# Designs tried in a protein design chat: VH-VL binders against q9umr5. Part 35

Target 1, 268 residues: q9umr5
Amino acid sequence: SYKPVIVVHGLFDSSYSFRHLLEYINETHPGTVVTVLDLFDGRESLRPLWEQVQGFREAVVPIMAKAPQGVHLICYSQGGLVCRALLSVMDDHNVDSFISLSSPQMGQYGDTDYLKWLFPTSMRSNLYRICYSPWGQEFSICNYWHDPHHDDLYLNASSFLALINGERDHPNATVWRKNFLRVGHLVLIGGPDDGVITPWQSSFFGFYDANETVLEMEEQLVYLRDSFGLKTLLARGAIVRCPMAGISHTAWHSNRTLYETCIEPWLS
Below, E stands for the ipSAE of ESMFold2; O stands for the ipSAE of OpenDDE; V2 stands for 0.75 times the mean of E and O plus 0.25 times the DockQ between their complexes.

## First folded at step 1 (VH-VL)

Design m3f (framework fv_mavrilimumab)
Fold by OpenDDE, second read of step 2:
Structure m3f (fold): chain C 268 residues (1-268), chain A 122 residues (1-122), chain B 111 residues (1-111)
Amino acid sequence: as target 1 above (268 residues)
Amino acid sequence: QVQLVQSGAEVKKPGASVKVSCKVSGYTLTSLSIHWVRQAPGKGLEWMGGFDPRDGETVYAQRFQGRVTMTEDTSTDTAYMELSSLRSEDTAVYYCATHPEYFSSGYLYDYWGQGTMVTVSS
Amino acid sequence: QSVLTQPPSVSGAPGQRVTISCTGSSSNIGAGYYVHWYQQLPGTAPKLLIYANSNRPSGVPDRFSGSKSGTSASLAITGLQAEDEADYYCQSYDSSLSGWVFGGGTKLTVL
């Protein structure tokens, strides 16, 4: 039988967005138990990410307990960060494939419709003034805001991304790394035509340097220092990169070709 | 550590203008949101204006609109507050300050300058 | 006159607990904006005492604590000491004014 699949949605999202994905899974892997978690839907997805991690943890623990052979995670957009954190804090998870579906894994630094909703008069160049405040960190979007021009603020103020990345020292860094490395495969999906994740390479742990030149995963300090296990995962062949062009951000979970190419192979 | 150092005391005649400076050290001015607060002798704190990152602009208190101008010189990391058409009621200690909300736990700043006494007297 | 309302004065004996209230409205504290507290010793600039409702900057003793509920905030001082004699101000943001708002200040006297 197929391993259960757990789906975590993104910002301003809900389980309804994944109706096509469910259809694809049912067609190609009949009998698969798919659970799309309806937690922190809509505007509630603006809650602090650590709060979301705790909520999703409570939901996935029973599912994992009933699946001794393991489970697969499909985590979309903001949900990909939630899932990475989830796998970092859980010392007993049994995740086989962690599928990060167009997630800003190395953070976000770009103006988007989501940002404009919260901060209609703010530009990305000024958003650090808000996001790296205690007030700003009460919003999920700010929890993974990564301003390459204000690295000191990011490292000291980011209450989420900097911690799960191991970029800021904390007592749990070693344990979180150990926990995350329990994953069988890390499947990274994204593409240049996403239009939301900025830069789009963030979905592959690439990101801007101080000159806004995009560097690849292997050039990142988190990789070089193996701060949360990326270097180790790559070394044992556990990282899969699946870039695809021609897909907008809101279509990653509803594209059949994308599913067959990047998702389906890892649900067996 | 961030420090705010203000210019010296001023004595002005009614109708004149005063320009107070606030030099930022330990961090770049562009990384901070500077606000101005004054305190008349024996009175409470009164907000004059400052940059609001949520609005993306400098906002002035209604009471001072038209008389106050807040500027920044990034080349010298100095913020300025100019108040025109001075009145005796403008006699106060003027402070530059950073917004506590803009910094997370663990970031320790000198959030307030030492103050600049401005005396308006005929 | 002040947007936030504080008692003009409070007093206590050494070792006692005192509280200073800060009452706002739906456009500031009640809107969810953080409350900050400042201590001002005579002849000095205000010093940040509490930020974001209940957080202490480094160097502030744990006998100072802040809380927020509804449209009001409160500063509590336990184990009152002579050096605590000062003026205390609460501060927040008001959406209708688009700016900082302060309480009128509270003079704390240690008896």
Scores: ipSAE 0.006, ipTM 0.489, lowest interface PAE 9.9, mean pLDDT 90
Fold by ESMFold2-Fast, scan of step 1:
Structure m3f (fold): chain C 268 residues (1-268), chain A 122 residues (1-122), chain B 111 residues (1-111)
Amino acid sequence: as target 1 above (268 residues)
Amino acid sequence: QVQLVQSGAEVKKPGASVKVSCKVSGYTLTSLSIHWVRQAPGKGLEWMGGFDPRDGETVYAQRFQGRVTMTEDTSTDTAYMELSSLRSEDTAVYYCATHPEYFSSGYLYDYWGQGTMVTVSS
Amino acid sequence: QSVLTQPPSVSGAPGQRVTISCTGSSSNIGAGYYVHWYQQLPGTAPKLLIYANSNRPSGVPDRFSGSKSGTSASLAITGLQAEDEADYYCQSYDSSLSGWVFGGGTKLTVL
């Protein structure tokens, strides 16, 4: 019998987005129990990420408890950050494969239509004024806004991403690292034609320096300091990197070649 | 504001084809997921198919595969639904509509065209 | 038969509560796919009433609420008013058909 799969959606997302993914899993791993979590759908996806983490945690506990052999997580876009925090705050998770579909793991610094709906007059260069306020941090997208030109504000004001990445100290950091390191495999998926995640290398823990030059994961302080376990996971052979060109942001969950290449091998 | 405006009523003979248009106003077609739904007189709603620009895919209901074609002209912000080999039981009001799962994720909501009556009679 | 089963009719008096059920299967509602609800007044296009199980579009009164459990969904209408008299349809995605499906519709009569 295959391990159950739990799917966590992204910003402004729905179960409709995963219909092809569910079809692919059913074709290659028939009998797999797949649960797409219907929490924080639509506009509720704008709620603070820590609030979302609490809600998703309550939903995944009984699923994990019923699957002593382990579970797999497939987490899309913003949902990948929710899953990052879940793996850190849960002292007893039994996740084997954590599959991150084009998630801004080091943050976002790019204009998107989602920001226009929430902040119609904002440009990426000015969004730090809103996002790094206490009011702005009540919105999920601001929880992972990472302006490379205002690192001091990001480190001081980010209530979510800077903490889970160990970029700012937190009393729970040691426990969060220990919990995260229980994951069997960290499967990172993304690509240059995504069009939403900026820089796209954020899906692989790469990010802009102050000159907007992308530094890859192994050059990041969070990796070099092993702040939450990336260096340890890589040394264990537990990090899988699966970049693919030609795939737009909304197609990661509906491309058969991507599924067969990057997802299917990690579902047991 | 966003509005879907459909072409006028059609009367067709059995065996003919009909092509209904749906013009998007107040927004761009490429940002919407246009679906086609029909309703025979006194009957319920029946999904025929739709184009989801999020996925870049057009999907047709099994009942209509081989007879329906859904296309879009982005230069005129107009979606089309063509149904061939018409039968008397194809007499219905045909609606174009945006899909709520796509729009539930933002500040846009479900929009419907006014409907196009297609009558198939000999 | 429709893939999603609704009672053909339901009735209630002004001020009363009514519930309209939508029964699916493991390939649609049971698989976790969202349920949407539409209200259709005579001679008009359907209007979205509830989307993604329980969310209301702007302008829909809080008298209308949606819920989902297992393979079924429900639309609840409290404080019934004469203008609520209409046909109500549920909609979901069905993985075995690879498409969207509507319930057969429920005619609400306000007594």
Scores: ipSAE 0.005, ipTM 0.417, lowest interface PAE 14.0, mean pLDDT 86

Design m3g (framework fv_mavrilimumab; at its last look DockQ between E and O 0.04; V2 from the best seeds 0.00; counts 0 for: pae E 16.8 > 2, placed apart)
Fold by OpenDDE, look of step 3:
Structure m3g (fold): chain C 268 residues (1-268), chain A 123 residues (1-123), chain B 111 residues (1-111)
Amino acid sequence: as target 1 above (268 residues)
Amino acid sequence: QVQLVQSGAEVKKPGASVKVSCKVSGYTLTSLSIHWVRQAPGKGLEWMGGFDPRDGETVYAQRFQGRVTMTEDTSTDTAYMELSSLRSEDTAVYYCATDFYSGYDLPTGMDVWGQGTMVTVSS
Amino acid sequence: QSVLTQPPSVSGAPGQRVTISCTGSSSNIGAGYYVHWYQQLPGTAPKLLIYANSNRPSGVPDRFSGSKSGTSASLAITGLQAEDEADYYCQSYDSSLSGWVFGGGTKLTVL
């Protein structure tokens, strides 16, 4: 039998978004118990990510308990950050494959079509004024806004990303690292044609430096310091990077080729 | 798979109201964003309103504000569109449709449509 | 009178390539919002043909393609077939209207 699959959605998503993914899994891995968690759907996905982490934790705990052999996580977009945090705070999770599906793992910073849609009167360069305020941090989107030009504000005001990254010291950093390292495989999926995740390399823990030059994972301080275990995971051969071009953000969960190439191999 | 089944054709007098239903199956109504689009005979598609996830509420096209009401009954998985003060120019096929969002909730188009409800307004 | 402007009609012979334009403004296509395309066969409800500028839903053949540039979008149909005879509509979000907008529609005739 196949290990259960737990799916965590992204911003404003619902279970409907994963209808094709479910179809793919059913076809290729018949009998797989797939649970798409309908929590924090729609506007509720704007709630603080830590609140979401707690909610999702309550949902996944019983699933994990019934699956002693382990489970797989497929976490899409914002959900990928939720899942990473989830695995960081759970000292008893049994996740085999953590599949991060086009997630802004290293944060978001960009003037994308999405940003224009969400903040019609705002620009990338000024969003820090909102996101790094106490009010802004009450919104999930701001919880992983990572302005490379305002690093001090990010480090001090980010109530989520900076913490799970271990970029700001906190008393649970060591424990969170230990917990996260329990994962069997970290599967990172994304691509240059995403159009939403900015930079797209964020899905692979790449991100802008102060000059907006994109640096890869191995050049990031979080990696170099192994602040949450990336360096250790890589050394274990536990990190899988699966980039794919030609896929828009809205299609990562609904592309058969992507599924077969980047997702299916890790659902055994 | 999601299916949308609409109520039957309506014939109304000018000044009356019409309420069209759209029953959802396959998925719960709460998991979908329902929109309403109409098409006058021989004319193009016109968006009337729909759920905006950014606001967590239904938004109406300006043209229909004050005259259209879109509601949902989650207990029956049915969406409703009520148009009041009907005019002859309101004669059209009215469609319910669902927009699926993904990721950062970028609009991805209306991928499932009801079969349409013909509403005829005539004296 | 539609917010998005389409040619009222286009035609082509079987096997040919046809394009349908969709011209918007700075508040919709020009603002960077996605463009979607719908196919409507006679007497039927519209069908999503292209979403997010250039993506095909499952079941849509690759001879249909979409593109966007500036304030305009385009639907291209290669290898035109008789079954392609239909009305085609572009759609986008308009920030000034805070809602969806459709093109006026294009009647495609296969000669």
Scores: ipSAE 0.180, ipTM 0.702, lowest interface PAE 2.7, mean pLDDT 92
Fold by ESMFold2, look of step 3:
Structure m3g (fold): chain C 268 residues (1-268), chain A 123 residues (1-123), chain B 111 residues (1-111)
Amino acid sequence: as target 1 above (268 residues)
Amino acid sequence: QVQLVQSGAEVKKPGASVKVSCKVSGYTLTSLSIHWVRQAPGKGLEWMGGFDPRDGETVYAQRFQGRVTMTEDTSTDTAYMELSSLRSEDTAVYYCATDFYSGYDLPTGMDVWGQGTMVTVSS
Amino acid sequence: QSVLTQPPSVSGAPGQRVTISCTGSSSNIGAGYYVHWYQQLPGTAPKLLIYANSNRPSGVPDRFSGSKSGTSASLAITGLQAEDEADYYCQSYDSSLSGWVFGGGTKLTVL
């Protein structure tokens, strides 16, 4: 029998967005119990990510308890950051596959339609003034905003991303790393035609240096220092990279070829 | 702030058509998913169909298929609903409603409503 | 018969709690689709009251709450006030109809 699948959505998203993914799972793996968590939907997805992590944690505990052989996570966009934080804060999670579906794992530095709608007078080069303030950190988007030209502000002001990446010292870093390393596989999905995640390599733990040149995961300090377990996972053979071109940000969970290539093999 | 302003009341004879307009202000029409909902006097809400501005796809409720056409004019940020072959049971208030365009295929609810357009089909 | 079934009416005294049910099926609420709730005062357009099962838009008092379980959803109103007298509609998506469906509506009377 297949392990239960838990789905965590992204910014301005809802459980309805995953209807095609649910159809694909049902067709290829009949009988799989799939739960799309319906917390922090729509505008509520702007709440601080630590609040979302707390709420999602409460929702996943009973599901994991009823599945002692393990569960899988499919986490889309902003939801991939929620899920990574869950894996760090839960001492007793039983996640086999963590499938990160076009998530800004190393942060976001892009002018998106949502940012223009939400902050219409700001460009990406100036958004750090909002996001790296106590007021700005009350918005989920700002919790993973990563301005490569203001790394000092990012490291001091980020209440979420700098912590779960182990880029800022904190008392839980060792236990969070231990918890995260309990995962069986980390499946990284994304691609150059996403159009929202900037740089798109953030979905693979790549990110800009100060010149906006993308450094790959293995060139990042968080990897080199193994601050939350990436180097250990890669050495273990537990990181799967599944890039795919030609898919826009809203189409990752509605593309059958992507599902069959990048997702289905990990839904044991 | 997004506002939806609809055209005025109409009185029609059976067999005629009516075209109701819905002017969007505060955002561009292409950022919104416009739906049409009607309510007969003393009755409940009935979804008629909707237009997704991202790809121009229109979905009509089955019972209106063939009688309803929903169009948009992006140059004036105005959506239209035309109902043909009117019957007395089509007497209702017709609403346009929308949610904010998110870039997801979202059914997140109808946050903004027009004031409604009364269409009376003579008995 | 509405695809989503609501009681035609409910009533309560000021300060009390009332609950309005919304019963669907495996093709709508039971399939995992969200439930939205609308309040409609006489002579006015509907107003979004609860979206995505349990979320309140800005300006909606916290005495309004929504929940979903199985094939059903529920709207609860605590601390009932005279201004709450209105019609209430639930809404979901139905895969068999390929479209949105509303409940038949519930008239709330404040005694």
Scores: ipSAE 0.000, ipTM 0.385, lowest interface PAE 16.8, mean pLDDT 86
Fold by ESMFold2-Fast, scan of step 1:
Structure m3g (fold): chain C 268 residues (1-268), chain A 123 residues (1-123), chain B 111 residues (1-111)
Amino acid sequence: as target 1 above (268 residues)
Amino acid sequence: QVQLVQSGAEVKKPGASVKVSCKVSGYTLTSLSIHWVRQAPGKGLEWMGGFDPRDGETVYAQRFQGRVTMTEDTSTDTAYMELSSLRSEDTAVYYCATDFYSGYDLPTGMDVWGQGTMVTVSS
Amino acid sequence: QSVLTQPPSVSGAPGQRVTISCTGSSSNIGAGYYVHWYQQLPGTAPKLLIYANSNRPSGVPDRFSGSKSGTSASLAITGLQAEDEADYYCQSYDSSLSGWVFGGGTKLTVL
């Protein structure tokens, strides 16, 4: 019998977006119980990420409790950050595969038409003024805004990403690391043609330095210090990297080849 | 598959109020941004109010401020638009529409529309 | 006042190309806000035709395309067909009004 799958959506998203993913799972793993969480949908996805984590936590607890053999998580875009925090704050999670589907794990720093729509006069170089204010931190997208030219402000003001990445100290950091390390596999998916996640290597824990040169995961301070367990997971052989070119941001959950290559093998 | 079903046609006298409903099916109302757009006979589309992308709040077009109220009843998945102090110039078809994001961080515009509700204001 | 300006009418013969313009300002299209296009057949609700400047919803044929440059956008229809006869509206967000705005509409007549 296959382990249950829990799906967490992204920014301005909903359970409806995963209809093709559910078809693929049903075809390859018939009988799998898939729960797509229909919380913080549409405009509610703009609510602070810690609020979303609390709501998703309440929804996943009974599902995990009923599955003693474990569960799998598939977490798309912003949802991958929600799942990162879930795995850290839950003392009793039994997640086997955490499949992160094009999520900005080290943050976002990119001009997109969508970002211009939310913050009309902003440029990526100026958005730090809004996002790193207390008011800005009430919006989910600002919770993972990571301006590499204002790293001191990011470290001081980020109420979410800097904390879950262990880039800023938190009283619960040791417990969060211990909880996260209980995951069986961390499956990272992303690619250069995503068009939204900037830099795309953020999906693989790479990110810009102050000169906007991308440094890969192994060069990141969070990895070198093993702040939340990435170095430990890699040493265990528990990190899977599955990059794929030719896939736009909105196609990760509906591309059959991607599913067969990067997702299907981890749904035992 | 999201559908928006609106209440039936109404005839009102000047000075009255009208409340048009928009029932959401195939999806949860709280997950959708509902917009209201009207169209006077033979005229163009006019946005009345809906989702403001800058702060995620409902906002009203300035020409309707003080006369329009947009509300939601999540228990019945129904959105409402109430327009008060009606004048003959308010005779129009009133549409609800949703700015739905189907897995996109890109806005899809108003991709699902109700069938429209004809409101006639006459003495 | 029309915040987004469209020609009131355009016409073409079957098989021809027609282009509908949508002219805005620095507070809307010029500020980088997306432009969406809608098709309205007589007696029906509008239908989304193009979203976010140049993207087609499922079921919209590729003979419809959108583009944006500076403070203006345009909708191009190639291989014009009789069933394309309709009203076409552009839409964007305007920061000075803090709301959505529609163009005045363009009636397309297929000759």
Scores: ipSAE 0.000, ipTM 0.420, lowest interface PAE 16.1, mean pLDDT 87
OpenDDE, second read of step 2: ipSAE 0.108; ipTM 0.668
ESMFold2 (binder alone), look of step 3: mean pLDDT 89; pTM 0.926

Design m3h (framework fv_mavrilimumab)
Fold by ESMFold2-Fast, scan of step 1:
Structure m3h (fold): chain C 268 residues (1-268), chain A 122 residues (1-122), chain B 111 residues (1-111)
Amino acid sequence: as target 1 above (268 residues)
Amino acid sequence: QVQLVQSGAEVKKPGASVKVSCKVSGYTLTSLSIHWVRQAPGKGLEWMGGFDPRDGETVYAQRFQGRVTMTEDTSTDTAYMELSSLRSEDTAVYYCAKEGYLYSPWGTFDYWGQGTMVTVSS
Amino acid sequence: QSVLTQPPSVSGAPGQRVTISCTGSSSNIGAGYYVHWYQQLPGTAPKLLIYANSNRPSGVPDRFSGSKSGTSASLAITGLQAEDEADYYCQSYDSSLSGWVFGGGTKLTVL
């Protein structure tokens, strides 16, 4: 039989957006038990990411315990960062495939309607003043805001992304790396037509330098230092990169060709 | 940009060893995964193994296990493949190839050396 | 035998469409591992033609396309030209062998 699948949604999202994904899985892997977690839905998705990690951790523990053969994670957008942290903080996870759908793994630096809703006068050039404050770090979107023009502030103030990426020291870093390295496959999905994740290469651990030139994963200090295990995973052949053009941010979970190409192969 | 330049042709007797080099330029060797692929005259491509110099890990195809050694000299950005106990069936062009990083780590060989002809004859 | 099976030859006339198959098993293509394709002109090293099933490197014309279904992959060449005459190889990873595997190669002849 197929391993169970756990789905973690994104910013301002809920389980309802994954109905097409469920249909695809049922067609290709009939009998798969799929659990779409209904936690931190809608406005609750703005809660600090460490709070979300705790809540999702409590939800996934019993699912993993009942599946000794392992589970798969499908994590969309912001949910991919939740899943990154779950894999690091759980000493006993049994995740085989971690499938990240267009998640800002190195952070976000782009103007979006989500930012305007929360911070009406925001522009990407000035959001660092709000996000890198203690108050700003109480909002999930600020937890992965990565301003390439104020990298010193990002490194000092980020309470989430800089820590899980090993960009700033943390007492648990060695244990988090050990835990993350237990994952079977890290499947990274994203593309140039997403329109929300900026730069889109953040979904593949690429990111802007100070001149807003994208440097790919292998040029990042987190990779070169192997801070949380990316270089080790790549050496094991455990990282899969699946870029696809023509897919907008809200369509990653509802495109059949994307599912067949990038997701379906990793569900067993 | 990236260039892989291999050593010249070799003629060896059965039972000898051959060591082929692959000089990397345009990138540092420590950031690359170099693989070795051979091709007998008129035949197909055959993967032999690969080496990641940062991790010091090597993986060899089963049929070459015990006969092949892949090493790297990071000070000269040069990868090496040594094949011992040569037989006539080892006559082939030996290629080094860089594994790509952007779209899949699963064996995308995006840059290749020009090849080194190794002839094993009595 | 090679782990990935390709027809030894295929032929077509200029302007025609040809396809080259690559048949694997549950331990490679069927397990979800990506398929890459290489073009080898006589006397030259192989050149990456298609990566990760269907993606083209910069400089590869869009008349070359790749697809994957189940345990098999296919390379399609439309608008066939004389300079396409070459050997074509598919490649994937095999989990049972813990290594990379190539197809036996297909010689394309432009008639």
Scores: ipSAE 0.000, ipTM 0.379, lowest interface PAE 18.2, mean pLDDT 87
Fold by OpenDDE, second read of step 2:
Structure m3h (fold): chain C 268 residues (1-268), chain A 122 residues (1-122), chain B 111 residues (1-111)
Amino acid sequence: as target 1 above (268 residues)
Amino acid sequence: QVQLVQSGAEVKKPGASVKVSCKVSGYTLTSLSIHWVRQAPGKGLEWMGGFDPRDGETVYAQRFQGRVTMTEDTSTDTAYMELSSLRSEDTAVYYCAKEGYLYSPWGTFDYWGQGTMVTVSS
Amino acid sequence: QSVLTQPPSVSGAPGQRVTISCTGSSSNIGAGYYVHWYQQLPGTAPKLLIYANSNRPSGVPDRFSGSKSGTSASLAITGLQAEDEADYYCQSYDSSLSGWVFGGGTKLTVL
């Protein structure tokens, strides 16, 4: 039998967004128990990410308990960060495949429609003034805002991304790393035509340097220092990178080709 | 660069209203995002109000609620501050201020107008 | 009177170091909100001097520095110069008032 699949949605999404994915899984892996967690939907997805992590943890614990052989996680967009944090704080998770579906794993630094909606007329270069305030950190988007031009503010004010990345020292860094390393495979999915994740390489733990040059995962300090286990995972062959062009951000969960190429192989 | 030019000095009687304008020039965002700060003679700065992006509306300091109205005309790049029921204590220099490329009550005031002196006297 | 408390005046001789304190509360500085500083020369509009606790805008010399700890912030001026004579204001956000707040201002006199 197939391991259960748990799906975590993204910003302003709901379980309905994954109706096609469910269809694909049912078709290709009959009998798979798929649970799309309908938590923090719509505007509630703007809640602080740590709050979301706790909510989702409560939902996944019973599912994991009923699946002693393990489960798979499919986490879309913002949900990918929620899942990574979830795996970091859970010392007893049994996740086989963690599929990060177009997630800003290394953060976001780009103007998007949802940013403009929340912060009208705000420019990317000045959003740090909002996001790195206590008020800003009450919004999920700001929890993974990563301004490459204000690294000190990011490191000191980011209440989420900087912590799960181990970029800022904290008492739980070692334990979180240990917990995250329990994952069987980390499947990173994204692509250049996403249009929302900025830079799109963030889905693969790439990101801007101070000159807005995109550096690869292996060039990141979090990798070099193995602050949360990326280097270790790569060394053990546990990281899968699946880039795909021609897919917009809102289509990652509904593209059949993408599913067959990047998702299906890891649901067995 | 961004420049803020305010309207000229005003002399008003108690109970009257005053409307100060602030024209924005240079590179600006879609909205003007102007805040207003006043300074009584020999006194400190006092924030009067500005836009709150979370609420999508102008927020006024509690002290001035019900008595102040801030508006913007994007077609002319001009912001307005109207203060009614004027008192002698309202005698001050009124400044418009802008956060530059940020539209938020959490930013900094990078640009300032030259100030408008409003005198309220009998 | 002001939500943020500053000394009314400070003075120093050229070349000296002076410090201006800004004391807040748990609803503003203590809540973690940024502190900004403004310089106001006589007869002019305020000018942004320090933003986000310790950052200098372009054109502000590095002899100006800001810091924040607990419920208080501080502006330090080293190598005091005659042109530094001005009023200085700290600014932060107060959650209880739902608005920006300024300190009472500090008049800096260069002796």
Scores: ipSAE 0.000, ipTM 0.493, lowest interface PAE 12.8, mean pLDDT 90

